VH-VL binders against o27280. Designs and how they scored, part 269

Target 1, 266 residues: o27280
Amino acid sequence: MDSMNVPEVLEIKRIVEESESVKTFIFSWDFRREVRPGQFVMVWDFRDEKPMSVSLIDPVRSEIGISIRRVGEFTDRVHGLSEGDLLGIRGPYGRGFELMGRDILLVGGGIGMAPLAALADEATARGMRVDALVAARTADELLFLDRLEAAGVNISTCTDDGSCGFKGFAHERLLTLEENHDMAAVCGPEPMMFQVMRILDERDVPAQLSLERYMKCAVGICGQCCLDDTGFRVCAEGPVFWSQELSRVREFGRYRRDPAGRRVPW

## First folded at step 11 (VH-VL)

Design U51 (framework fv_marstacimab)
Fold by ESMFold2-Fast, scan of step 11:
Structure U51 (fold): chain C 266 residues (1-266), chain A 119 residues (1-119), chain B 112 residues (1-112)
Amino acid sequence: as target 1 above (266 residues)
Amino acid sequence: EVQLLESGGGLVQPGGSLRLSCAASGFTFSSYYMSWVRQAPGKGLEWVSAISKSGGYTYYADSVKGRFTISRDNSKNTLYLQMNSLRAEDTAVYYCARLDDYYYGMDVWGQGTMVTVSS
Amino acid sequence: QSVLTQPPSVSGAPGQRVTISCTGSSSNIGADYDVHWYQQLPGTAPKLLIYGNSNRPSGVPDRFSGSKSGTSASLAITGLQAEDEADYYCQSYDRNLRGSWVFGGGTKLTVL
């Protein structure tokens, strides 16, 4: 028996309402099984199993948190659960973020702030200076601002509609920022990540990007999480990739795949 | 206990190629950034290249960029440096060094392997 | 010329104190990147002597100490001994050189 590949049935200890569509589910966790920012777990509601990024890693309280956006039948059922209810958790899986240096830029869009919130906690605990650019369509969809502020993160916001911070897209705001960082971590809609990556690459800032769009299988079992003919599997080799790795993938930021696997332009 | 051991050095003609290896033991190799540092005879230390924990990001000194390729195989605990289009000024002892991901320092060094580029 | 500047040589008598300077710029030491020091005995590989400006690895005597101020760092060696004769290198990181690990030119210490 491999305990990491068998779901543990865990009680929901706390639920935090992050927004109208996002909740964080908090569980007790034994940190002899290490979890790092950027890794994901498989969440099992005793009917379906889905991959979810870990958004809170708290060894002091012995807790992990998993932030889930309501987008379909599985997530609607999970959102209907209460404190004291049970979920199966298997993992962690995937390659997490690497930290290097004394300062880091986080660029997150929507629910992409979930794994970056966990990374911000680790980076600040290491004594790194953390700058976060938090992007969303509207102010109500900006996530984790209170957590980031409490962690000592220097926050910039941007919204498509201008309801909070810079009016425009993340990459447009990034172009107005002059400071370089030792590294960057990026998570959000793929078109946003592609534009941000291009700017960071031109500035010679090492960037890590988290791709979550094909996480429907555990640890590469199904092989469906491929980016193109290079053979990169998100669940087996990701979800976190370096910019240098993604620069070799023609599909990234240019094409996606429909449910039938056909290429569709962004 | 913690050890880095370089190999693959030797004599090579200008324009030739050589591949260096560094075998790591006594620590979790995949948890560290790694680096190559060289020292020409009678001269100081010069950083050459560095690689991230996963191997997904690489750094190069301007003097070697486009000619040298750093890589790693975490399953074999081995770091590599592929050196192409070698020049007389590449003559040096090449050291493998383990990088700290917070301080940007080099805490473990190998004994070095000599590369001589001469006709 | 090295990105970090060290004196090419320093000397002292047994039991005395010497200091070795390492001068950088706003893109490396001045950008709050840490300074590390390495000792290289003749014919041997470099050995980490000081890391993170002032920390000693296990096994390094407290006679060796490091400090940093502004764009410069210093290595101090007290109670000089004959076995301290070596080359000493400072090293930091430079943001402006596409992210580069940078070394000083080295300082030869002679114990008179």
Scores: ipSAE 0.713, ipTM 0.851, lowest interface PAE 1.4, mean pLDDT 88

Design U52 (framework fv_marstacimab)
Fold by ESMFold2-Fast, scan of step 11:
Structure U52 (fold): chain C 266 residues (1-266), chain A 119 residues (1-119), chain B 112 residues (1-112)
Amino acid sequence: as target 1 above (266 residues)
Amino acid sequence: EVQLLESGGGLVQPGGSLRLSCAASGFTFSSYYMSWVRQAPGKGLEWVSAISKSGGYTYYADSVKGRFTISRDNSKNTLYLQMNSLRAEDTAVYYCARLDDYYYGMDVWGQGTMVTVSS
Amino acid sequence: QSVLTQPPSVSGAPGQRVTISCTGSSSNIGADYDVHWYQQLPGTAPKLLIYGNSNRPSGVPDRFSGSKSGTSASLAITGLQAEDEADYYCQSYDRSYRGSWVFGGGTKLTVL
């Protein structure tokens, strides 16, 4: 990570509407600057800058994509943009996912499917068998199903309300899926990721988890990443962490911090 | 071009400690899982430990778990094995080996370094 | 302790064919993990001979071939040469609790 990196102003080449609340913005990209699944970029709308995971990596077309959920003022402004408009992009930043073995399980919740969609493309391209558990509150919030299907991914769905696939939570659905994976990658709400990690640990499946709240640590904007059980501060480059690394972080899945730095239970 | 070179072996007393190093050259070290494999005199190969590309995930054989620690420094292209509470049965040539992340095989091996645990 | 099983020794005359077996279980070869073969000449480090059941690294002659069926694998050496005298090891991955890389006990090949 280098704080002196300058944003490159790029034209929005194409916009894909993934759902009512999610859009993927596609840009031409010079792959001399390598991008890997699990990494993020800083997106600048000329008023504010926010970290966004890379959801499409296509060196054949020389394109990257970033998927953005509309949740506040910045994302609302970006959603108002059209093809041909400009955004500032700098990066990529952060530690990406690692691949090993023949089989991988992807477990994604909501917008957490964005970095996992890019990983699915890489895993299938190298000949891995990919199983994806795609979870959301409702059917209309399930993301990337058509893209995953086109890539040959084995898809299971799960919705809280039962409007598509299994009725219940991701970890409940995971208990009904086969346990024969060489590794797993998980991205979504932190309570979901904690429950999924526990099941994968019991199955001895090495798991990688992407934590949005640690993206700022990777770009050098990090005051306090975590405090281990011994009282020493631990600051590891994210957003992707192995389950063995997260086992040392007491607050993972148990509480978060509000803007004032106070602990707030999930 | 591609090479692994082990060092740090020697004679050590039972209960003692020793740290092995493996210097990698000729390839992008940070792009590979790495492994330690040992071979007792006149005996077969035995896997000891493995480490992920970033160093964030580690694997250990039951015979060494809790006593040995594998680590890596990607900025120095170096793999380490910290061996504590050494026993006579740990006497072996220790090989550094590069892991293929698709096949789970070992495609590049070092020359080995001898560790002798005896009084 | 689950290890892959190999015969301790095999022998043949120059020009003949020898086969070295490697027997595993449902948690390794039987779970469809690949089998790799290593050649170890006296006083040297092991060298990859066959990977992914049947693939040869660059420089390995086609006299060496590998196969896998069920819970077992085999290494075949045709046109046996004096230089083939070595120890041969099979290796796979075992998915049982905690995961591990597992080796066969090794087979000493003697060229008569």
Scores: ipSAE 0.726, ipTM 0.853, lowest interface PAE 1.4, mean pLDDT 88

Design U53 (framework fv_marstacimab)
Fold by ESMFold2-Fast, scan of step 11:
Structure U53 (fold): chain C 266 residues (1-266), chain A 119 residues (1-119), chain B 112 residues (1-112)
Amino acid sequence: as target 1 above (266 residues)
Amino acid sequence: EVQLLESGGGLVQPGGSLRLSCAASGFTFSSYYMSWVRQAPGKGLEWVSAISKSGGYTYYADSVKGRFTISRDNSKNTLYLQMNSLRAEDTAVYYCARLDDYYYGMDVWGQGTMVTVSS
Amino acid sequence: QSVLTQPPSVSGAPGQRVTISCTGSSSNIGADYDVHWYQQLPGTAPKLLIYGNSNRPSGVPDRFSGSKSGTSASLAITGLQAEDEADYYCQSYDRSLRKSWVFGGGTKLTVL
């Protein structure tokens, strides 16, 4: 496969403002390096490097998009860039989502809709029916609704504060949705994903969940990307895991470990 | 040149175990869901088990759940079926088959391997 | 036994037409899952004959055709030939709680 992890310096071709805190950066991409929904790239601003999920995959235009939420020093600097500026990109890395069947449920929370938006495009292109449950704390944090609508996706929304759609949590809204899906894909805060996974397990729906933590290990700079009991390495075996795989991970949905290995409650 | 080749069948006593293998060639094995289908002598086809592309999700017929384990090794292009607690009614030719991920159909089949469970 | 129902046998003379039915339920064929057909010659492995209700793989003659309506599907064979003697199986997917690939019981075709 790829035997060398060297960033390619790419020009920011276009920037889309998704919300006050989220931007999608679009780059020309050579699809001899195949990229699939659920995979991530390392984004380098010539100072720090961070993993980011691919949110747009467009082989017809030869473009990829990377959606970035402003949450700290690195992302603040990247958000300050303009069209024409340069970023280093390497990858893609990790396992992507698998598709099976003719209908799929997507459950996304906040920025977790980014990899699911790319998956929605692929599923729609192959003729699958796509139902998306888009969840956020408030209406202004719901992402990709216009893009999903344009693609013909059946959209349900929920917000914690009730400012758009169902008032409540994603798993509470899911209980009111159709039970029969061939597959599901889930990405968002880990507590949300845990609750959603339990419901999908009860319905016997095969589910894939994206764990986006600790992905900097994918470039071979660490040996500590390990999930408790199972020895799973998120960067090597993830970030996308099947529900059957996560059911064997005792810490999933209960606690996490910081980069130093300490337990951090949710 | 797409091919599936089963091996590992044989005669075994009730309560015994066997592990079947299916070697794949001529296609990108890791890009396909895979399945096991069996056929008892003189009887029809019965689906047994299926596995996702990565091996992370598995499906089982009720008749084998808890006794059989499907797995795959994508680095070796090989599908496995570990059969435990075998019963006389498990006697059958076992086929591996490649699954189409859109239609839910089986487009490539192996030649089968015979498993006989007899006292 | 089988979740999908097929007649156990059908017969026809050379040159004639036969139809093999496959009856399912609302959780499989009736839920718009596709029906696939397999031909099994004596002593051989099954081979895909029809996929996605009506599509033929390369090399399958057009005298074999498939159709689907409601909870049922049919395989039609026209211009029967002696070499068509085989067992024919329909297969679909069931979306109920225990998701599964389901086969019909099989139909033995005899060319008289």
Scores: ipSAE 0.750, ipTM 0.865, lowest interface PAE 1.2, mean pLDDT 88

Design U54 (framework fv_marstacimab)
Fold by ESMFold2-Fast, scan of step 11:
Structure U54 (fold): chain C 266 residues (1-266), chain A 119 residues (1-119), chain B 112 residues (1-112)
Amino acid sequence: as target 1 above (266 residues)
Amino acid sequence: EVQLLESGGGLVQPGGSLRLSCAASGFTFSSYYMSWVRQAPGKGLEWVSAISKSGGYTYYADSVKGRFTISRDNSKNTLYLQMNSLRAEDTAVYYCARLDDYYYGMDVWGQGTMVTVSS
Amino acid sequence: QSVLTQPPSVSGAPGQRVTISCTGSSSNIGADYDVHWYQQLPGTAPKLLIYGNSNRPSGVPDRFSGSKSGTSASLAITGLQAEDEADYYCQSYDRSLRGHWVFGGGTKLTVL
């Protein structure tokens, strides 16, 4: 909600190579500006600005981390940076995850594990039992396993190709896991999140889902976040949404929109 | 000082509607789940409804589902309970209570507001 | 319907000990959800007395204690005083009634 903030130029303190395509950039942070899991920042490389979820929140060390997957020109340039280089950071923005109860299920696909890793830290610090289902196409794309293990998280993995853990999709693996959780948090590719949400809804598990493609609208950038069913601007209240909110959105998991607002199947 | 103050109770006919309000002060209202609990005259406590911090997730007791709507306005530090299709068995003192999000307990209670459903 | 079962009444003389039971099932107390206790003095709103099975809020005397075993919980009051005369309610959360906070039927404590 602090879209009036200007970017602060911060030095890259440390870079962690999470995989061939993902790096976590760590910055010193003044926690007078509170940051919660599920929130994002705008990252400025002095040419373009893009939204990125916060993946590490460490008030003891006064650090935040931002995990970035290499998917285009902006992220290619950022991946070329070194410790000591500068980036502009504006935020945080959006509503964060809410916690309730004594246990939580995290379901993350690929880079979607980034905001969930920060949530795992908060949930564990609160004394909650945390189960994480970490999904990816291949073993090399599974993220944050060492960090989750160090936090005391109970980890299950699955890969589409069977190279690590269960062979199959996240929702197929979820069907084989224990059904008892006070809540769940889900982040990953939208088709995965849709299937996972359906299973959690059948189990009556309250779930929160992070829709990264709508982060731009939370800062007033995107004009295409209106949804057909209600005219509701989902992104104005995101990127984290409750399953009850998303169950009213016909396009979720079914189709996306191109720059002209036309429906495009996944 | 942490306080919850209910208002909006009164006499209403069966089938009627009533909206209760709960004004919160002395704490960051938007950081807590909130609930409504009722108590019929001479009877025990019965949980009615609960709402998430953002208002995006709501819970209802089976006895009120489809008739009552819980909502909140975090900018006004106020919790609401819209009661429709009221029945004689809805007659009770309605309490606003703050929920602990770890223990599932209720650590702060209002004084209550009386709702009487009678013809 | 009371999902949690309490005796409807209990009585004692000043200085004595009384215990109030709260019996649940495998879907609530037996599923490791905590038990909380509330004291309701005549004509007043309920007040949190014990939370998280055995913790006392600031200002609650150590004469009040809580415990939990299996599918049941107990509130013990030692050194009974006249001002302890009240209704006492246990409360937990029920997994099978998803999203349901559940109360016991209440126990009226009479100090003789």
Scores: ipSAE 0.736, ipTM 0.854, lowest interface PAE 1.2, mean pLDDT 88

Design U55 (framework fv_marstacimab)
Fold by ESMFold2-Fast, scan of step 11:
Structure U55 (fold): chain C 266 residues (1-266), chain A 119 residues (1-119), chain B 112 residues (1-112)
Amino acid sequence: as target 1 above (266 residues)
Amino acid sequence: EVQLLESGGGLVQPGGSLRLSCAASGFTFSSYYMSWVRQAPGKGLEWVSAISKSGGYTYYADSVKGRFTISRDNSKNTLYLQMNSLRAEDTAVYYCARLDDYYYGMDVWGQGTMVTVSS
Amino acid sequence: QSVLTQPPSVSGAPGQRVTISCTGSSSNIGADYDVHWYQQLPGTAPKLLIYGNSNRPSGVPDRFSGSKSGTSASLAITGLQAEDEADYYCQSYDRSLRGPWVFGGGTKLTVL
């Protein structure tokens, strides 16, 4: 329990290039420290520390994987590393996804497929039927298709520009898909997740949504996880929340706050 | 050994409130969905409420929705049922039951606690 | 009326075979949700007897068996014994209901 808060220096065992902008870094892991899909770790490059979702959980090979999109200074430095280089890892942190029933719908946008890929592995290992809607702006940004196919997942794709699969947004594609699911898990841009959640609520499908902005709250950092909602617990553990928890939150999918505390639309 | 133990039952007047507890032992409580099932005297089993592993998603039978609240405290291995606006038809033995997350079945049951709503 | 329909009673003599039916619909058993069976002896809590249509928990004798076909399920008891006298309930999941765990009305088994 206490050892989760101390960074362990681990060697990068293998790097998988998922796309031009996304890499998965694979490390040996001692599974006496359990990891579940939907949880994250703090990745330390010996200069800065950032939260990253766990995208591969393999107790048989004693490995975890962390998928990182190149979006800024920290991620640029990490992307420049090679197999054999070292990173600090602490965790895992946060609520993982919960599985219930015999079938699950995964809806992922961009890098949001990373935690859902780990969930897909667990769901298929349990014998669940897994349907995945993989969404991105362009075909080149669709992630984990080969891994999902190898796991036996039923894949639907959509791209904003129509370069692969359905032309349109994830929620538009979802309206054309089968409604028969015991539960759903959703991860991607917040506006996408909001629209998907509304459809799933109308279908009475229990849904879990992973919100990156609440990863800091899960490690005990207050302030950034505050929502404008009566009765919502400011420091509730994320990043995974049930649709029932998010349905009472006015900010979800509608606006955020700037440094002055002013409401700004997405 | 895996065990569930209910408490908090008793006699209450119509319109009153009562809180049931279920103490779990012998298993990792936080890894299971949990449920309440009731049985009125001489009647069959009626599912009442269920709660997800984290407590973030809850289910209610139409007969109790808006009056009963299911909750859990994973640090204390305890499940709760807060019963408000009680009616004579809520008179029943209330069972705590552990939910299997694949089959949707109830594999472990407590011994039950009797709730009587009468004047 | 229950969402899952069971006969209110069934009877048999020692050593005989009895069956208890559980009839559902397209939103539960017909949607491939499993059926579970519970035995309730007089004055006791229910006990899981059969799960996942046909599986027996440890300690349940093989004279109890379950099956499922279409929108219905059946519990079979062979070699009927006096101690089998109890109430039997089927249970499944109904995707059309927000309160989705559903029980049959129960069947009282009398050993003659």
Scores: ipSAE 0.668, ipTM 0.835, lowest interface PAE 1.6, mean pLDDT 88

Design U56 (framework fv_marstacimab)
Fold by ESMFold2-Fast, scan of step 11:
Structure U56 (fold): chain C 266 residues (1-266), chain A 119 residues (1-119), chain B 112 residues (1-112)
Amino acid sequence: as target 1 above (266 residues)
Amino acid sequence: EVQLLESGGGLVQPGGSLRLSCAASGFTFSSYYMSWVRQAPGKGLEWVSYISKSGGYTYYADSVKGRFTISRDNSKNTLYLQMNSLRAEDTAVYYCARVEDWYYGMDVWGQGTMVTVSS
Amino acid sequence: QSVLTQPPSVSGAPGQRVTISCTGSSSNIGADYDVHWYQQLPGTAPKLLIYGNSNRPSGVPDRFSGSKSGTSASLAITGLQAEDEADYYCQSYDRSLRGSWVFGGGTKLTVL
């Protein structure tokens, strides 16, 4: 088997509490296995394996970070771990974000800010101007604000309830922003991404969007990793897609899939 | 040794089609945006099309939009330009060029291949 | 016309200084996009001469220099030599054209 498909057992070096429901687990990493913003790894707790986006890429400290939201049994167990405990990591998988132009816009919803935080670090290191629209339901669910600020990112926030920044949804806030960008990267709930993509398309801003829902089949059956109408496989061809590619996918923004692969409405 | 080699040019009648190829060697082809640039006889450089690293994003000059298709095969280290509905004004030397990053510029150029559209 | 404007020709004698201008707009050079310069010798492909406004690739003599101010850029050639006789093109990126690459019309440099 390819070396990237063999799990490596790594020690949790540091844990950062991002919010009550989100933690970033930091591991030493050998950068002979290159990892790019937008890629994901399979995290193995020696019982179950789940895909997680890479949220920190730090070759100076030889570290990667993986941000995990607590949503079920697997993530509850992982959140119960401490520094010094072990996890299996395999990957990275998928194609990462591509950077273009001078000025870029990041639009992230909830945990979707995780891969965008890694992208922000790379973009600022390249000397790009980065604007981030960080969206969540409430102020306490906004992620990575301190890290983005430390990186020199220009931050705007919006919350559904108005507890921080603009009151409303990400696409509503985007409509009030006057400046055009050379490129955008978007990650969050699919209905949010669909609305944001529509606005960026109207403004002729090329966008990349990360689809996390189909990361289940990194080395297994490819059926659940395929997008309807296109035949793209998220584990091989995604999770990051250009808006130009996604315009061909009839299911994008209309419905999601359950674990059995059945279509369910948003 | 970093190199780009174009092929596929020639004489074609108006309304005809040609497919240009650009073979890349000496670098990681999949890590670069790629572009086609043309130059009509005795005239200046005109950008024609570019393609993202993955091939997922493409853009075209208005003069060729709907008639030309840029594509790439990263497994074969090859860039393509499919040219349909050719017109006399498409007569030019066509260069493939490597884009270091989107706004940096074109740091490696092929030798060019001549496309002549004439009856 | 070209999105970026260059004089169609400039001339100089050996040892002189010549300057080639490149004038853009608020959507390209004026939006702080970098300017790159290419040299095209007769019968050859273009070669990158200056990138990122003022940087020289390996092998380009220090007689060539670039600068940018406002909506314009310039290429300066000092100690002009016969081998510098060529066409010179500026290139930038234009936000209003969906982020497309834009070239100047080119300047033919004649060494007298």
Scores: ipSAE 0.662, ipTM 0.821, lowest interface PAE 1.7, mean pLDDT 87

Design U57 (framework fv_marstacimab)
Fold by ESMFold2-Fast, scan of step 11:
Structure U57 (fold): chain C 266 residues (1-266), chain A 119 residues (1-119), chain B 112 residues (1-112)
Amino acid sequence: as target 1 above (266 residues)
Amino acid sequence: EVQLLESGGGLVQPGGSLRLSCAASGFTFSDYYMSWVRQAPGKGLEWVSYISKSGGYTYYADSVKGRFTISRDNSKNTLYLQMNSLRAEDTAVYYCARVEDWYYGMDVWGQGTMVTVSS
Amino acid sequence: QSVLTQPPSVSGAPGQRVTISCTGSSSNIGADYDVHWYQQLPGTAPKLLIYGNSNRPSGVPDRFSGSKSGTSASLAITGLQAEDEADYYCQSYDRSLRGSWVFGGGTKLTVL
């Protein structure tokens, strides 16, 4: 659709503070443009445009939500906005998560819980059993716990410093969880996702992973979203990939690309 | 008009190979899981393989794992089944079928293509 | 050989009610996976008759109904008609087979 490539100027209907560094911006949405968990939109502040994952999909209220972590100049400006202010939204883009089976494990690190929160809503609406392993550096950085609980999700928490739940990393916590699932969805820092994928592969659990890499991607320009070994373009072929695809990508979990396209170790 | 059309069946010797195609029309092919299901003469339905909407996940019945490869080309609305190391027990009509998700079952089927593995 | 067990045949007269059972295990129907039913007329491709245990696709008469309890499912056909003479298959998902779709062995319905 031509309209998917032109930013629509939308009013910020509601802002939810998820943590000191994360806010969810809620917009009215016309669901004639379908949006699925795992997809992203381009958010335009009338100066710069950045990709952001959709974290809330509510056709009943005709709303979408976009959760944004404050990490740089663009996100600082957006965090300074108030209800009633305007942002440009273009999309959705990318392939979303696919659901299979009767139960799903969600493994999220930091802002990676944003697309997984939308997925949790869809999975529970379909009658799936949802277990979520929510990981962060500290308790204050755990995201969406109230929303997941309200959705009927079984929650385990994990913090690097031990301030909430298991003390350690997501993959260390996963090793203490004995029950297998029909599928898993994973989103967070790439080194965490790599370790989690390795464990799920050993357990023969099919997993989908969302690669939320650095992107400077305008409509029609996607070269910087390319994975080296296979030539996957995150905005065109992702951001969601199956573990079967990523197991053949030597770049995954080992190095990334900077804005100039150079290899940078994690 | 929603339709699936299989092709590529035929007579092949044991140990031979064959590639089946399934052309989809009348719907957004990339929104569906796709499956191959076979039926030996006078026998019941046997699921063979499925492929995720993106093509990134595939799974196979134990009887064909390592010999058959399912793939799809969403730009051409086509599903494939590459069959290698064929055996007499692979003789069957092969159907392609679509699945939206776990709740909907296989709601559209092709007419099938006959594969005969015989000396 | 089938993971899901169906009777090989059932028969009935026009206007009669017939029921076809589908018996699974704790790894499929008993794990609360949905059961779907297919009708196959002689020489034709299968047609989806019931999905998600009890739902009918558009165009399927309400004299066809599905139910599920424990490790088993049933297809009921009321007001049996000559056109119903066909093979009927149940299908579900089996977690012990790593996400495989599984079919029952099929039931041949004869309309007397």
Scores: ipSAE 0.561, ipTM 0.783, lowest interface PAE 2.2, mean pLDDT 87

